# Miniprotein binders against USG-1 protein homolog (usg), part 31

Target 1, 336 residues: USG-1 protein homolog (usg), of Azotobacter vinelandii (p96199)
Amino acid sequence: MSPAIDIAIVGATGTVGAAIVEILEERDFPVGQLHLLASPASAGKSVSFKGRNLRVKSIEAFDFAQVRLVFFAAGQAVTRQYASQARAAGCMLVDLSGALPLQQAPRVVAEVNPQVLEKLEAPCQVTSPASQVVALALALAPLRPLVRWRHLGVTACLPVSSLGREGVAELARQTTELLNGRPPKPRFFDRQIAFNLLGRVGDSDTAGHTGLERRLVEESRQVLDAPELKISVTCLMAPVFFGDSLSLAVQASQAIDPSAVRAALERAPGLELIEPDDCPTVIGDAVGQDVAYVGRVRTGVDDACELDLWIASDNVRKGSALNAVQLAELLIKQGR
Key: E = the ipSAE of ESMFold2; O = the ipSAE of OpenDDE; V2 = 0.75 times the mean of E and O plus 0.25 times the DockQ between their complexes.

## First folded at step 20 (miniprotein)

Design u6 (from n3 with Q4A W6M L83F Y92V; at its last look DockQ between E and O 0.57; V2 from the best seeds 0.00; counts 0 for: pae O 4.1 > 1.5)
Fold by OpenDDE base, look of step 20:
Structure u6 (fold): chain B 336 residues (1-336), chain A 97 residues (1-97)
Amino acid sequence: as target 1 above (336 residues)
Amino acid sequence: SEDAVMELFYYALRIWFIAFLKMRRGDKEGAIKKLERAKKIFEEIKRLNPDDPEIKELVKKIDELIEEVKRGDPNALEKVEEFLTELFEILVELMES
């Protein structure tokens, strides 16, 4: 048995932080002491782990020298504030926020680019990329030997849980208001989200791109090891509580064999192919599972060099918490 | 704090939703594990609010429902779905308070 290690989870009260606790338990991760950390406002709560109630502590008073591994499952501001301190204490870092620079904390998907971990200097810093990047990388990485890509188009339909609890709460409230014959009163969103698609998530820059869309481009290039890949991204907010839904359009340099693509996807780790007669959905298939689901494998209507895919993935599990735990498992196995 | 209860409630709601989805897929064992986890969270909410009659009744209803799922009640899926709706309503009430 690998020796037990002491662990901290920053943002333990959040959706992703709570999922990390769950996955550590489910996978029998070699946990010594588990320290659950949150903001002062969220401190004092209890979380169940291995039949014990663990008290959530304030991060402000925490000595990172007590742990070997830290998961950053809070907002980017919290990661930026405490990551340097945790590193100075000798901690390995798994960041889920994306706040750390690409060169300092490479984006890794366990099934796609695990070899990147071997090149990390101690104390290791790694990022679990955005959940949409995890999902698209799981589908596209198996296809790298089959086709040369010229362009990747991504339409990502995000759940409100991608914005945390406030997003979930807003959708729930607006839905309840509408079902009761009342007009929805936007509070967290600037407009109605219930039964509506928002064509943008967050603010756009002067070029019309959001911070999330830029992040998806940069992180996808790194994970896929494709620095010159042209990528277009549109992120939408969907009236969905949990799960990422992605439409991918890949332009290749040559005609694509759909049978070879299907065969590669069937063998792909962390991915399940749904047959042509069905279509994966976040509620039907992906939510609560450890794999992403891919379907609607087809070439373009009039372009044999186009590959179109549909992906459903749990943004909280495989897209975040599970990938992060898998990265930690790989680091420990390497003797880090 | 009301915020602490709301956060626990949100977490329990998510787990309950996953349990419901597992039931729909025929994963009874997985569903029961999630329901039992959700129950523990509601018990913690009850511990923080020992005098709240609504929380007491909620925990009782959860216990009864979990036992129905364990017994393989043919209506258990529908009851879990109905209860999920009730949990959403309570979450909204907690947010509006």
Scores: ipSAE 0.027, ipTM 0.443, lowest interface PAE 4.1, mean pLDDT 89
Fold by ESMFold2, look of step 20:
Structure u6 (fold): chain B 336 residues (1-336), chain A 97 residues (1-97)
Amino acid sequence: as target 1 above (336 residues)
Amino acid sequence: SEDAVMELFYYALRIWFIAFLKMRRGDKEGAIKKLERAKKIFEEIKRLNPDDPEIKELVKKIDELIEEVKRGDPNALEKVEEFLTELFEILVELMES
């Protein structure tokens, strides 16, 4: 049994922070004292943990010397503001925001590149990557012995919840307006999202790529240990409340054996392969589950060097909070 | 303070959504676990808003629904669906304020 450690969760009242609390309980993580941190406005609120009510404290007054491990589950600005202080106090950091540079806080998916954690200088800083990177890495890492990757094409269909409660409320409102015969006036999105697809998430740079698209490229290369892999990404906003859906097209230098691929996926940790005649969905399969779902595994129409597949994943649990807790589990198992 | 209550409500809505999906998938025990977690969250929202009759009514409906699910009421799934719709409507109203 691992010795208990004292933990702080920054952003504990947000969706991902609350999911971390839930998952720590579900997995019987060896929690000593648990400090729930948020803005001063949230101080004095309570969150249930193992039948106890824990008060939420202000991050501004918090002394990080009280804890060994900090989850940063708030925005990038919060991580930038407090990460150095927490590390100077000797804390291990698991950042979910992506604010820290790849060289300082490498991106790790627990089932894919856990050996990276063994090489970190104490006190360790690690990043749980974008949820879409978690999902695609779970599917692609088992294929490394079978496929010499040349190019990866990704279409990531993001749920409106990736933009928080405002996105969810907007989709719900527009849907209701349309079904009641009223014009759906966009308020949060720049146009109608109900019954539509928006082919861009965030602002484009001068070359036409969004920050999220560039993040997915950079993080995927690091997680897959494939710095020369060419990656094309389109992130779109789908009229879906929860769950990531991804279309992957892999180009290899040699012919792909689909039977060997399916066998590898059947054995892959963190992943469930759906029957060949079916397709996973976020509603039917992934949301609320702790694995990513893969299906539609097939080679190209007339290109045996192409592999195509579909992924459905819970962007809050497996794609974010669960991976972060798994990273912490690995760190404490190493005696860190 | 209002931001944290809003985040609690949104998280509870997500948990209710998951409970509904688990019921549809035939996972009654998993659904009850999620409904009970959602109840705890709504009880905290009620504690933070003790004078709000709408929140008090929501908590009462949640208690009734959980008992209906536990005893296998044939309309339980439909009622969980209807309550989920109500939660989305409340979320929209809260975001308009």
Scores: ipSAE 0.743, ipTM 0.902, lowest interface PAE 1.2, mean pLDDT 91
ESMFold2 (binder alone), look of step 20: mean pLDDT 85; pTM 0.829

## First folded at step 21 (miniprotein)

Design v1 (from u5 with F91L; at its last look DockQ between E and O 0.90; V2 from the best seeds 0.00; counts 0 for: pae O 2.3 > 1.5, pTM E .791 < .8)
Fold by ESMFold2, look of step 21:
Structure v1 (fold): chain B 336 residues (1-336), chain A 97 residues (1-97)
Amino acid sequence: as target 1 above (336 residues)
Amino acid sequence: SEDQLMELFYRFLRIWFIAFRLMRQGDKEGAIKKLEEAKKIFEEIKRLDPSNPEIKELVKKIDELIEEVKRGDPNALEKVEELLTELFEILYELMES
């Protein structure tokens, strides 16, 4: 098996960082020493790994020369603050925050564009893209050779877990308040999320787009190797705990053969196609799984050049922590 | 602490939904494994409020649910839903206290 390597996980006590620890164990990743890093406020906690208790350490005092691989799972500010230091120490970086520029740390989905990793200069920097980009790329990459796309429309329904455990607690609390006949008192969100939809996630810029929406456009173009593809994105917060749900509308320059599309999706790695008369759900299918689920595959009502489909995917596992670990696995297998 | 409670609740809820899916798919071994993981997390929640009788009762209900899954009881799915409601009420009380 591959030689063990020493690893640091920045943000190890957060929801994605904890999932990385779990997945490293589940997949028997060749871990040597595992250093769990967090803010000083979170330092001192214990995390179980392979039957041992590991103590979370403060990132401020950590010497990155001790490790060969760093996962950055603690948000953009932390990546900006420490990524150069880790690279200067010779570490490979897998960033989950998206803070590093696309050209410096390309976005990679393990089943879609792994060849990008082969061309990286050492020490390698790579980004696991937004979870919604992981999901849409798994479904759309197999279809790329079938027709030339002109436009992609995305409506992404995000779960409250995309904002971490505080989002999950807030939805649970508001739901309990409403079911007990009391008005909810928002504490983490600025308004009611229980039994509601919030048609914007984050603040919009002067042109009306959120940072996340712009991120999805940029990352999708890179991952799909489609720099001329026009992409329209709306991200909304849905009152669900776990799992991304996406509506995709593809406009092509040629008529689309639905049978060829379904055949390609059946063969696609990282993806499971649901029966034609059914629809995938995050709870019934995707949460806890290593694949994204696609269904509702059909052409437009009166436009054979349009293709519409629905995706359900685990935002924490496949969309984030699992893809990041898969990228690390690929780098190690290449001898990096 | 409140941050510990949110962490444990997040993990419990996620595992609970995974167990629900596994039971629906007929994966008894997977479901039992996840329910045992959920029980361990709930024991830690219990340590944050050890005098709460509803928390103690919920641990016993999880043990009973595991046995029902082992014997293939079709009512196990309904019991998962009932226990989730109890969990939300317990979390609400702990967060307000």
Scores: ipSAE 0.551, ipTM 0.830, lowest interface PAE 2.1, mean pLDDT 90
Fold by OpenDDE base, look of step 21:
Order: structure tokens, then sequence, then C-alpha cells
Structure v1 (fold): chain B 336 residues (1-336), chain A 97 residues (1-97)
């Protein structure tokens, strides 16, 4: 048995932080002391872990020397504020925020590029990429030996849970208002989200790209080890509570064999292939699962060099918390 | 606080969707486990407003639903949808108070 390690979870009151606690318990992770950390405003709450109630503490008063591993499952600002302190205390870091530079904390998906962990210098720093990157990498990585990619097009339909509790609350409230014959009153979003698609998530820069879209491009290139891959991405907000839905269009240098693609996806770790006569959905298939679901495997209508896929994945579990725990398991197994 | 209620609601929704999926897939044991987790959330909501009769009714309804799932009642799926609707209404009222 690997020796027990002391762990801190930053953002333990958040959705992803709570899911990390759950997964650590479910997977019987070798946890010594578990320290749950949050903002001062969220401190004082209790979270159940292995039949015990653990008190959430303020991060401001926490000595990181008490732990060997820290999960950063809060916003990027919190990671930027405390990651250097945790590192100086000798902690391994698993960041879920994406705040750490690509070169300092490589993006790793457990089933795709685990070999990157072996090259990390102690104390190790690794990033669990954006949940959309986890999902697309799980589907595309098995296809690397089959075709050379020239271009990847991604349309990512994000759930409101990708924006935290406030996004969930806003969709719920607006939906309730409409169902009760009242006009929806936007509070968190600048407009109606209920029964509507928002063609942008976050603010756009001068070139018209959002920070998330840029992140998806950079992190996808790193995870797939494809620095020259051309990537087009659109992130939209869907009136969906949980789960990422992705449409992928891959342009290859040669004609694609759909049967070979299906055979590769059927054997892919962390992925389930849905039958050709069906398609996966976030509610029907992906939510609460440990795998991403891929379906609608087809070539282009008039282009045999195009591969089109549909992916449904749990943004909280496989896309975030589970991948982060798997990264920690791999680091511990390596004697880090 | 509104924040506490929203947290509980979020947790509930997640559990609810998982339970619904499990029910559709025929995983009775898994579904019951998730519904028991949902019940705990309703009990937490009840602690925020102990006098609210609607919350008390939700706790009762989820207990009934658990028993229906245990029996393999074909109508259990429909009741899951009804329970969600009622929770949305209660949450809306609590947020506007």
Amino acid sequence: as target 1 above (336 residues)
Amino acid sequence: SEDQLMELFYRFLRIWFIAFRLMRQGDKEGAIKKLEEAKKIFEEIKRLDPSNPEIKELVKKIDELIEEVKRGDPNALEKVEELLTELFEILYELMES
C-alpha cells in the first residue's frame, strides 16, 4: 500500500472541490490528514469524508508545510495567490484552474499523456486541463496513429456549472421565472440563458477570441503533443446544468477509415463509444460517469479526409475532479 | 443564506440527474443510493427553514420515491420529474424571500 499522504483541497466548498473529496473516498486514495480550504467567507462549513465531518478552514491562515499535496480547485486568482507559497513549502500541486504557466505546470490527462509526469521535477506541478480538453483529448488521442491531422474544429457547448454555482442558480431562477409566466431577470448573465444559447463564454479580446477559447487551443496542443495543430474553437453557453457537449471536425491529410476509427475508440481508455444508431447526451449518458462518451463517428458529407465526432462528458467528474485524482495517484505511484 | 441554498440546490441537481440516468439504465441499487443522498440534501434545506411545509413535503416525497424504486414501480421516473419541479418552485420562493 502506498503510504498515506497529507492533502489540502483549495476550493473544497466549490463543485469541483467537493467532487475531489468524493472521489478520494470512492477510490480509497491513501489520505492521511485531509485539509479542506476555502475563502474566509466560505470557512466554517463541514464536509463529510470517510464518515467524519471535516471543517473547512480559511486558506489565509493555512500553513502549507502541513501537507504534501495540494489540489487547487478554486478560481485562477486563488491559485495565483497561493501556488507559490504551497510550492515553497514543498507541496506537489495539482491545479485545476489553469492559472499556472504551461511550461511550469504541464497539462496532463491520465489516459492520454501520463508519461509527462515522469519528467516533472520535484516538487511536481501539474495541471488538469479544461474539462473540454480532457473530453476531446480522450477521443482524439487513440486516433493519432491512424491519421495525420491538419486542422481541428471544436464547438464546445458548456454547462452553466462551468461558471460555478452562480451559473447554476441563474439558469434555475430564469427557468422558474419563465415557467411561472414571468419575464426572466438576468443577474449573473447579462441576458436570458434559459432556453437560449449564448454564442460566447466570457469577454472577447481585440481579436474576438475569449480567454477560454485561447486556453482550449493551448492546452489541447500540449495534451495531444501537437504544437503545430491548427485549431478553431467556439465555446458557447448552453441552458444545461451539467456536462460538456462537443462537436469535433478533424481535417486529416488523408482519407479516413471510419471502421478503423471505431475500432480505436472501442479500445480507448476513459472513453465509451456509443452505437452508430444513437448519440450520447450529457443527461442520458455522461453525468456522474468516469468516462467520456463519443458518438456520431462519421466522415464529412463530401470530404473523406474529414472526421466528425460528438462527445458528451461530465465537466465536474471525468473532466475535472477524477482526472485530477488520477494524476495524484500516478504521482504517488511514482514515489513522488 | 441565499448562497447556502444555491449550494444545496446545485448538489441536489447533480445527484438528481445521476439518479435519473441510473433509473433509466436499470441500476436500481445505484439509483437508490443517489436518492438517499438527495434526501440528505433536502434535510439540510429543511434545517435552513424548519417551518416551511413545502420542504417537509419534499422530504416525504423523496422517501416515497425511494420505496417505489425499491419496488420497481414504473411510475417512479415520472415522480422524479415532479419532485424536481417542486424543488425549483420552493427554491425560487426561498430566493425571493
Scores: ipSAE 0.211, ipTM 0.687, lowest interface PAE 2.3, mean pLDDT 90
ESMFold2 (binder alone), look of step 21: mean pLDDT 80; pTM 0.769

Design v2 (from u5 with F91L L94F; at its last look DockQ between E and O 0.87; V2 from the best seeds 0.00; counts 0 for: pae E 2.5 > 1.5, pTM E .755 < .8)
Fold by OpenDDE base, look of step 21:
Structure v2 (fold): chain B 336 residues (1-336), chain A 97 residues (1-97)
Amino acid sequence: as target 1 above (336 residues)
Amino acid sequence: SEDQLMELFYRFLRIWFIAFRLMRQGDKEGAIKKLEEAKKIFEEIKRLDPSNPEIKELVKKIDELIEEVKRGDPNALEKVEELLTELFEILYEFMES
């Protein structure tokens, strides 16, 4: 058995932080002391772990020298504030926020590019990429031997849980207002989200791209080891509580064999292929699962060099918390 | 506080969708486990407002649902939807107070 290690989870009161606690327990991760950290405003709560109630502590008073591994499952600002301190204390870092630079904390999906972990210098820093990148990489990585990609088009339908608890609250409230014959009053979103699609998530820059869209491009190139891959991405907010839904269009340099694609996806780790006559959904298939679901495998209507896919994935579990725990398991197994 | 209730609601919704999926897939044991987790959340909500009769009713209904799932009652799926609706109403009332 690997020796037990002391761990901190930053953002332990958040959705992803709570899921990390759950997964550490489910997978019997070799945890010594577990330190749950949050903002001062969220401190004082209790979380159950292995039949014990652990008190959430303020991050401001925490000495990172007490732990060997830190999960950063809070906002990017919190990671930027405390990551240097944790590193200076000798901690390994698994960041889920994406705040650390690509070169300092490479993006890793456990089933796609685990070999990157072997090249990290101690104390190791790794990023679990955006949940959409996890999902698309799981589907595309098995196809690398089959075709050369010229372009990747991505439409990502995000759940409101991707924006945390406030997004969930807003959708719930607006839905309740409408069902009660009242006009929805936007508070968190600038407009109605209930029964509506928002064609943008976050603010756009001068070129019209959001920070998330840019992140998806950069992180996808790194995870797939495809620096020259042309990527078009649109992130939209859907009136969905949990789960990422992705439409992928891949332009290849040659004609694609759908049967070879299906055979590769059937054997792909961290992925389940859905039957051709069905279509995976976040509610029906993906939520609470350890795998992403891929379906609607087809070539273009009039282009044999186009591959189209549909993906449903749990943004909280496989897309975030589970991948982060798998990265930590791999680091420990390597004697890091 | 509103923040505490929203946290509990979020946790509930996640568990609820998982339970619903498991029920549809015929995983009775998995569904019961998730419904037991949902019950714990309702008990936590009850601790925030012990006098609220609607919350007390939710705790009762989740217990009934667990027993129905144990029996393989075909109507158990419908009751999952009812519990969600009632929780939305409680949340709405709390947010407007």
Scores: ipSAE 0.219, ipTM 0.694, lowest interface PAE 2.3, mean pLDDT 90
Fold by ESMFold2, look of step 21:
Structure v2 (fold): chain B 336 residues (1-336), chain A 97 residues (1-97)
Amino acid sequence: as target 1 above (336 residues)
Amino acid sequence: SEDQLMELFYRFLRIWFIAFRLMRQGDKEGAIKKLEEAKKIFEEIKRLDPSNPEIKELVKKIDELIEEVKRGDPNALEKVEELLTELFEILYEFMES
């Protein structure tokens, strides 16, 4: 039996924070005391955990010396504001925001590069990468021994839940407005998202890339241990409530054997390969599951050195909260 | 409040889609568990407007759906889809008021 560990969850009232609480219970994580932290405006709410009601506390007054492990499941600003205090108190950190530098808090996907955790100096700091990076890494890591990769093209179709409950409510509102013959009134997005696609998620920099797109490039290189891999990314917002959908195009220096690729994917941990005559969907397959789904595995139309595939993955569970809990499990099992 | 309603709607919608898939996969016990969770969340939505007869009727329909899933009724999957449509309209009206 692993010894119980005292835990704080920063952002406990948000969508990912709530998922972490659920997964800690589902997986019977050896939780000692569990402290649920949020902004002062969210403090006072009750959350059930293992038959007990836990009160959400304000992060502002919290003494991190009370806990051994902190999940940062709020935005980057919150991590930047409080991570130093948690480190100074000796806490292990699992950050989900990506605010901490790659060298300080490396990006780890539990099934892909868990050996990175063995190199961390105490107190350990690790980042669960963007949900899209978790998904693509699960599919691509098994393929590294098969071919020399030159370029990776990614089109990531993000669900509105990637923006939290306000994004979900907005898509629902606009859909209802349109189906009842009413003009949509955007409140959270700057335009109609229902029955539409928005080809940008977040603000662009002067070179035209969003922060998320740059994050996907940077984190994918680290997780795949491929610092020289050239990566092109477009993130779009799809009129989908839950689940990341990704189109991956991989260019190699040699012809690709689809049978060898499929064999590798069938054995890959954290991943389910769908039947060749089918395509995975986020609602039909991925949402609520502990694995990402891959399908449509084929070579390029006129290029045997290209490999194309499709991924469906739960952005909140496998792509975020579950991976983060799995990282904590690995740290505990390694005696950290 | 609007924040509370958005949180309840997010949780309900996510659980509802998971229940739908569990039913498709033949995991009846898993689906029933998720439908019971969805019912609890919908009871909380009902407390935001406790005299609303449409919300009260939806709670009854969720109970009926749970019984149909227990019986293995082939109509259960279609009823999940119908109730979701009705829920979207209730949310829209609630968010406007």
Scores: ipSAE 0.463, ipTM 0.786, lowest interface PAE 2.5, mean pLDDT 89
ESMFold2 (binder alone), look of step 21: mean pLDDT 79; pTM 0.759

Design v3 (from u5 with I45F; at its last fold request DockQ between E and O 0.88; V2 from the best seeds 0.00; counts 0 for: pae E 1.8 > 1.5)
Fold by ESMFold2, look of step 21:
Structure v3 (fold): chain B 336 residues (1-336), chain A 97 residues (1-97)
Amino acid sequence: as target 1 above (336 residues)
Amino acid sequence: SEDQLMELFYRFLRIWFIAFRLMRQGDKEGAIKKLEEAKKIFEEFKRLDPSNPEIKELVKKIDELIEEVKRGDPNALEKVEELLTELFEIFYELMES
């Protein structure tokens, strides 16, 4: 057993922060004191941990010298505002927002590039990448010895839970309205999401890309150690409560051997390969699981140098909170 | 509050889908564990509207479902889907009140 470590979770009342608390308990992480932090408006709420109720405290009054490890799960603005304080107090940081620069807080997927953690100077800063990057990296990293990448195409179908509780509530409300013969009244989305697809998540920049799409490009290159890989990304909002679904199209310089690809995927850590005549789904397979699911592995219709596949992954658990806790486990194992 | 209701609904719905999958996979022990967790969350819904007869009836139905799963009742999967519809209706009513 490792010595207990004092921990702060920033964003403890949000969906990912709550999942971190749950996973720390489930995995019997060596938690000393656990400090749950949120905005002043959320302070005073109770969260259960190991049979006790912990009170959420305001981040504004918190002294980070009390803890050695901080999870930042409250979004980019909060990380930008408080990360330097936490680091100056000597804390290791696991950021889930992606606000910290790639050079300072590298993106790490526990099963893919854990060796990056060994090279960090103390106090360590690391980022658990976007949930979609966690999923695609688990599937693509095992294939690097087999395939020389030229281009990667990604269509990411995001669940409404990627926007938190309000997104989930909105899909549920609109679904109930439609099934009861009422006109749907969008409140959180600007239009109907029930039984629909929204082809953009977030605002586009002047070149037409969203921040999330740019994040997926940058983080995928770093995690896959492929700085020159060309990547196209479309993120869409699907009328799905939980789980990321991804379509990947890989263009290689050489013909791809599908049997070698399947063998590599079968051995890949953090990943389950679905039977060839089936397709993984987020509800049927991925939600609540510690692995991502891959299927529909095939070459292109008219191009043996193309590889196509489908991924289903839990955006909250494996794609976010679990990967972050796994990074903390690796840091503790190193004596950090 | 509205925020509390959304939090409880999020937690319940997520665990419910996990329980449903475990039942389809034949993981009886896992399914029972998740259904018990879902029941506890749904009892928290009861605190938000203690007089609501539909909430009281759903708690009873979840208890019955747990016993059906323990017995290996072949109808348990269909009942899970049915109860989810009732949950959506209750959530809608609570959010609109």
Scores: ipSAE 0.688, ipTM 0.885, lowest interface PAE 1.4, mean pLDDT 91
Fold by OpenDDE base, fold request of step 22:
Structure v3 (fold): chain B 336 residues (1-336), chain A 97 residues (1-97)
Amino acid sequence: as target 1 above (336 residues)
Amino acid sequence: SEDQLMELFYRFLRIWFIAFRLMRQGDKEGAIKKLEEAKKIFEEFKRLDPSNPEIKELVKKIDELIEEVKRGDPNALEKVEELLTELFEIFYELMES
């Protein structure tokens, strides 16, 4: 048995932080002391772990020298504030926020580019990429031997849970208002989200791209080891509570064999291929699962060099918490 | 607090959608496990407002649903959808109070 390690989870009261606790238990991770950390405002709550109630503590008073591994699951601002302190204390870091620089904390998907972990200097820093990058990388990585990519088009339909509890509450409230014959009053969103698609998530820069869209491009190139891959991304907010839904269009340098693509996807780790006569959905298939679901695998309408597919995945589990735990498992296995 | 209510609601919704998926997939044991988790959240809601008759009714309905799933009642899926609708209404009322 690998020796037990002391762990801290920053953002333990958040959705992803809570999922990390659950997955550490489910996978029988070799946890010594588990320290649950949050903001001062969220401190004092209790979380169940292995039949014990653990008190959530304030991060401000926490000595990182007490732990060997830290998960950062409290957003970018908290990672930026505490990552240097945790590293100085000798902690390995798994960041889920994407706040750390690409070169200092490379983006890793456990099934796609685990070899990157072997090259990290101690104390190791690694990023679990955006959940959309996890999903698309799981589908595309198995196809690398089959085709040379020239361009990737991504339409990512995000759930309101990607914005935390407030997004979920907003969708539920607006839906209830509409169903009761009342006008929806936006509070968290600037407009109606119920029964509506928001064509942008976050603010756009001067070139018209959002920070998330730029992140998806950069992180996808790194995870896929494809620095020259041209990527077009649109992130939209959907009136969906949980799960990422992605439409991918890949332009290859040569004609694609759909049968070879299907055979590669059937063997791919962390992925389930859905039959051609069906289509995976976040509610029907992906929510609460450890794998991403891929379906509608087809070539272009009039272009044999185009590959189109649809992905449904749990943004909280495989897209975030599970991938982060798998990265930690790999680091421990390497004796780091 | 509003924050506590939002937290409970979020946790409930996540569990509920998983339970609903499991029911549709025919995983009875998995569905029951998730419904029992959802029941615990309803009990937490009840502790926040012990006088609320709607919350008391939700606790009763989830217990009935668990028993229906155990029996393999074909109407159990419909009741899951109904309970979700009722929860949205209760959540709205609690947030606006």
Scores: ipSAE 0.365, ipTM 0.759, lowest interface PAE 1.4, mean pLDDT 91
ESMFold2 (binder alone), look of step 21: mean pLDDT 78; pTM 0.732
OpenDDE base, look of step 21: ipSAE 0.302; ipTM 0.730
ESMFold2, fold request of step 22: ipSAE 0.587, 0.607, 0.512; ipTM 0.856, 0.862, 0.828
ESMFold2 (binder alone), fold request of step 22: mean pLDDT 78, 78, 78; pTM 0.739, 0.745, 0.742
OpenDDE base, fold request of step 22: ipSAE 0.281, 0.300; ipTM 0.723, 0.731

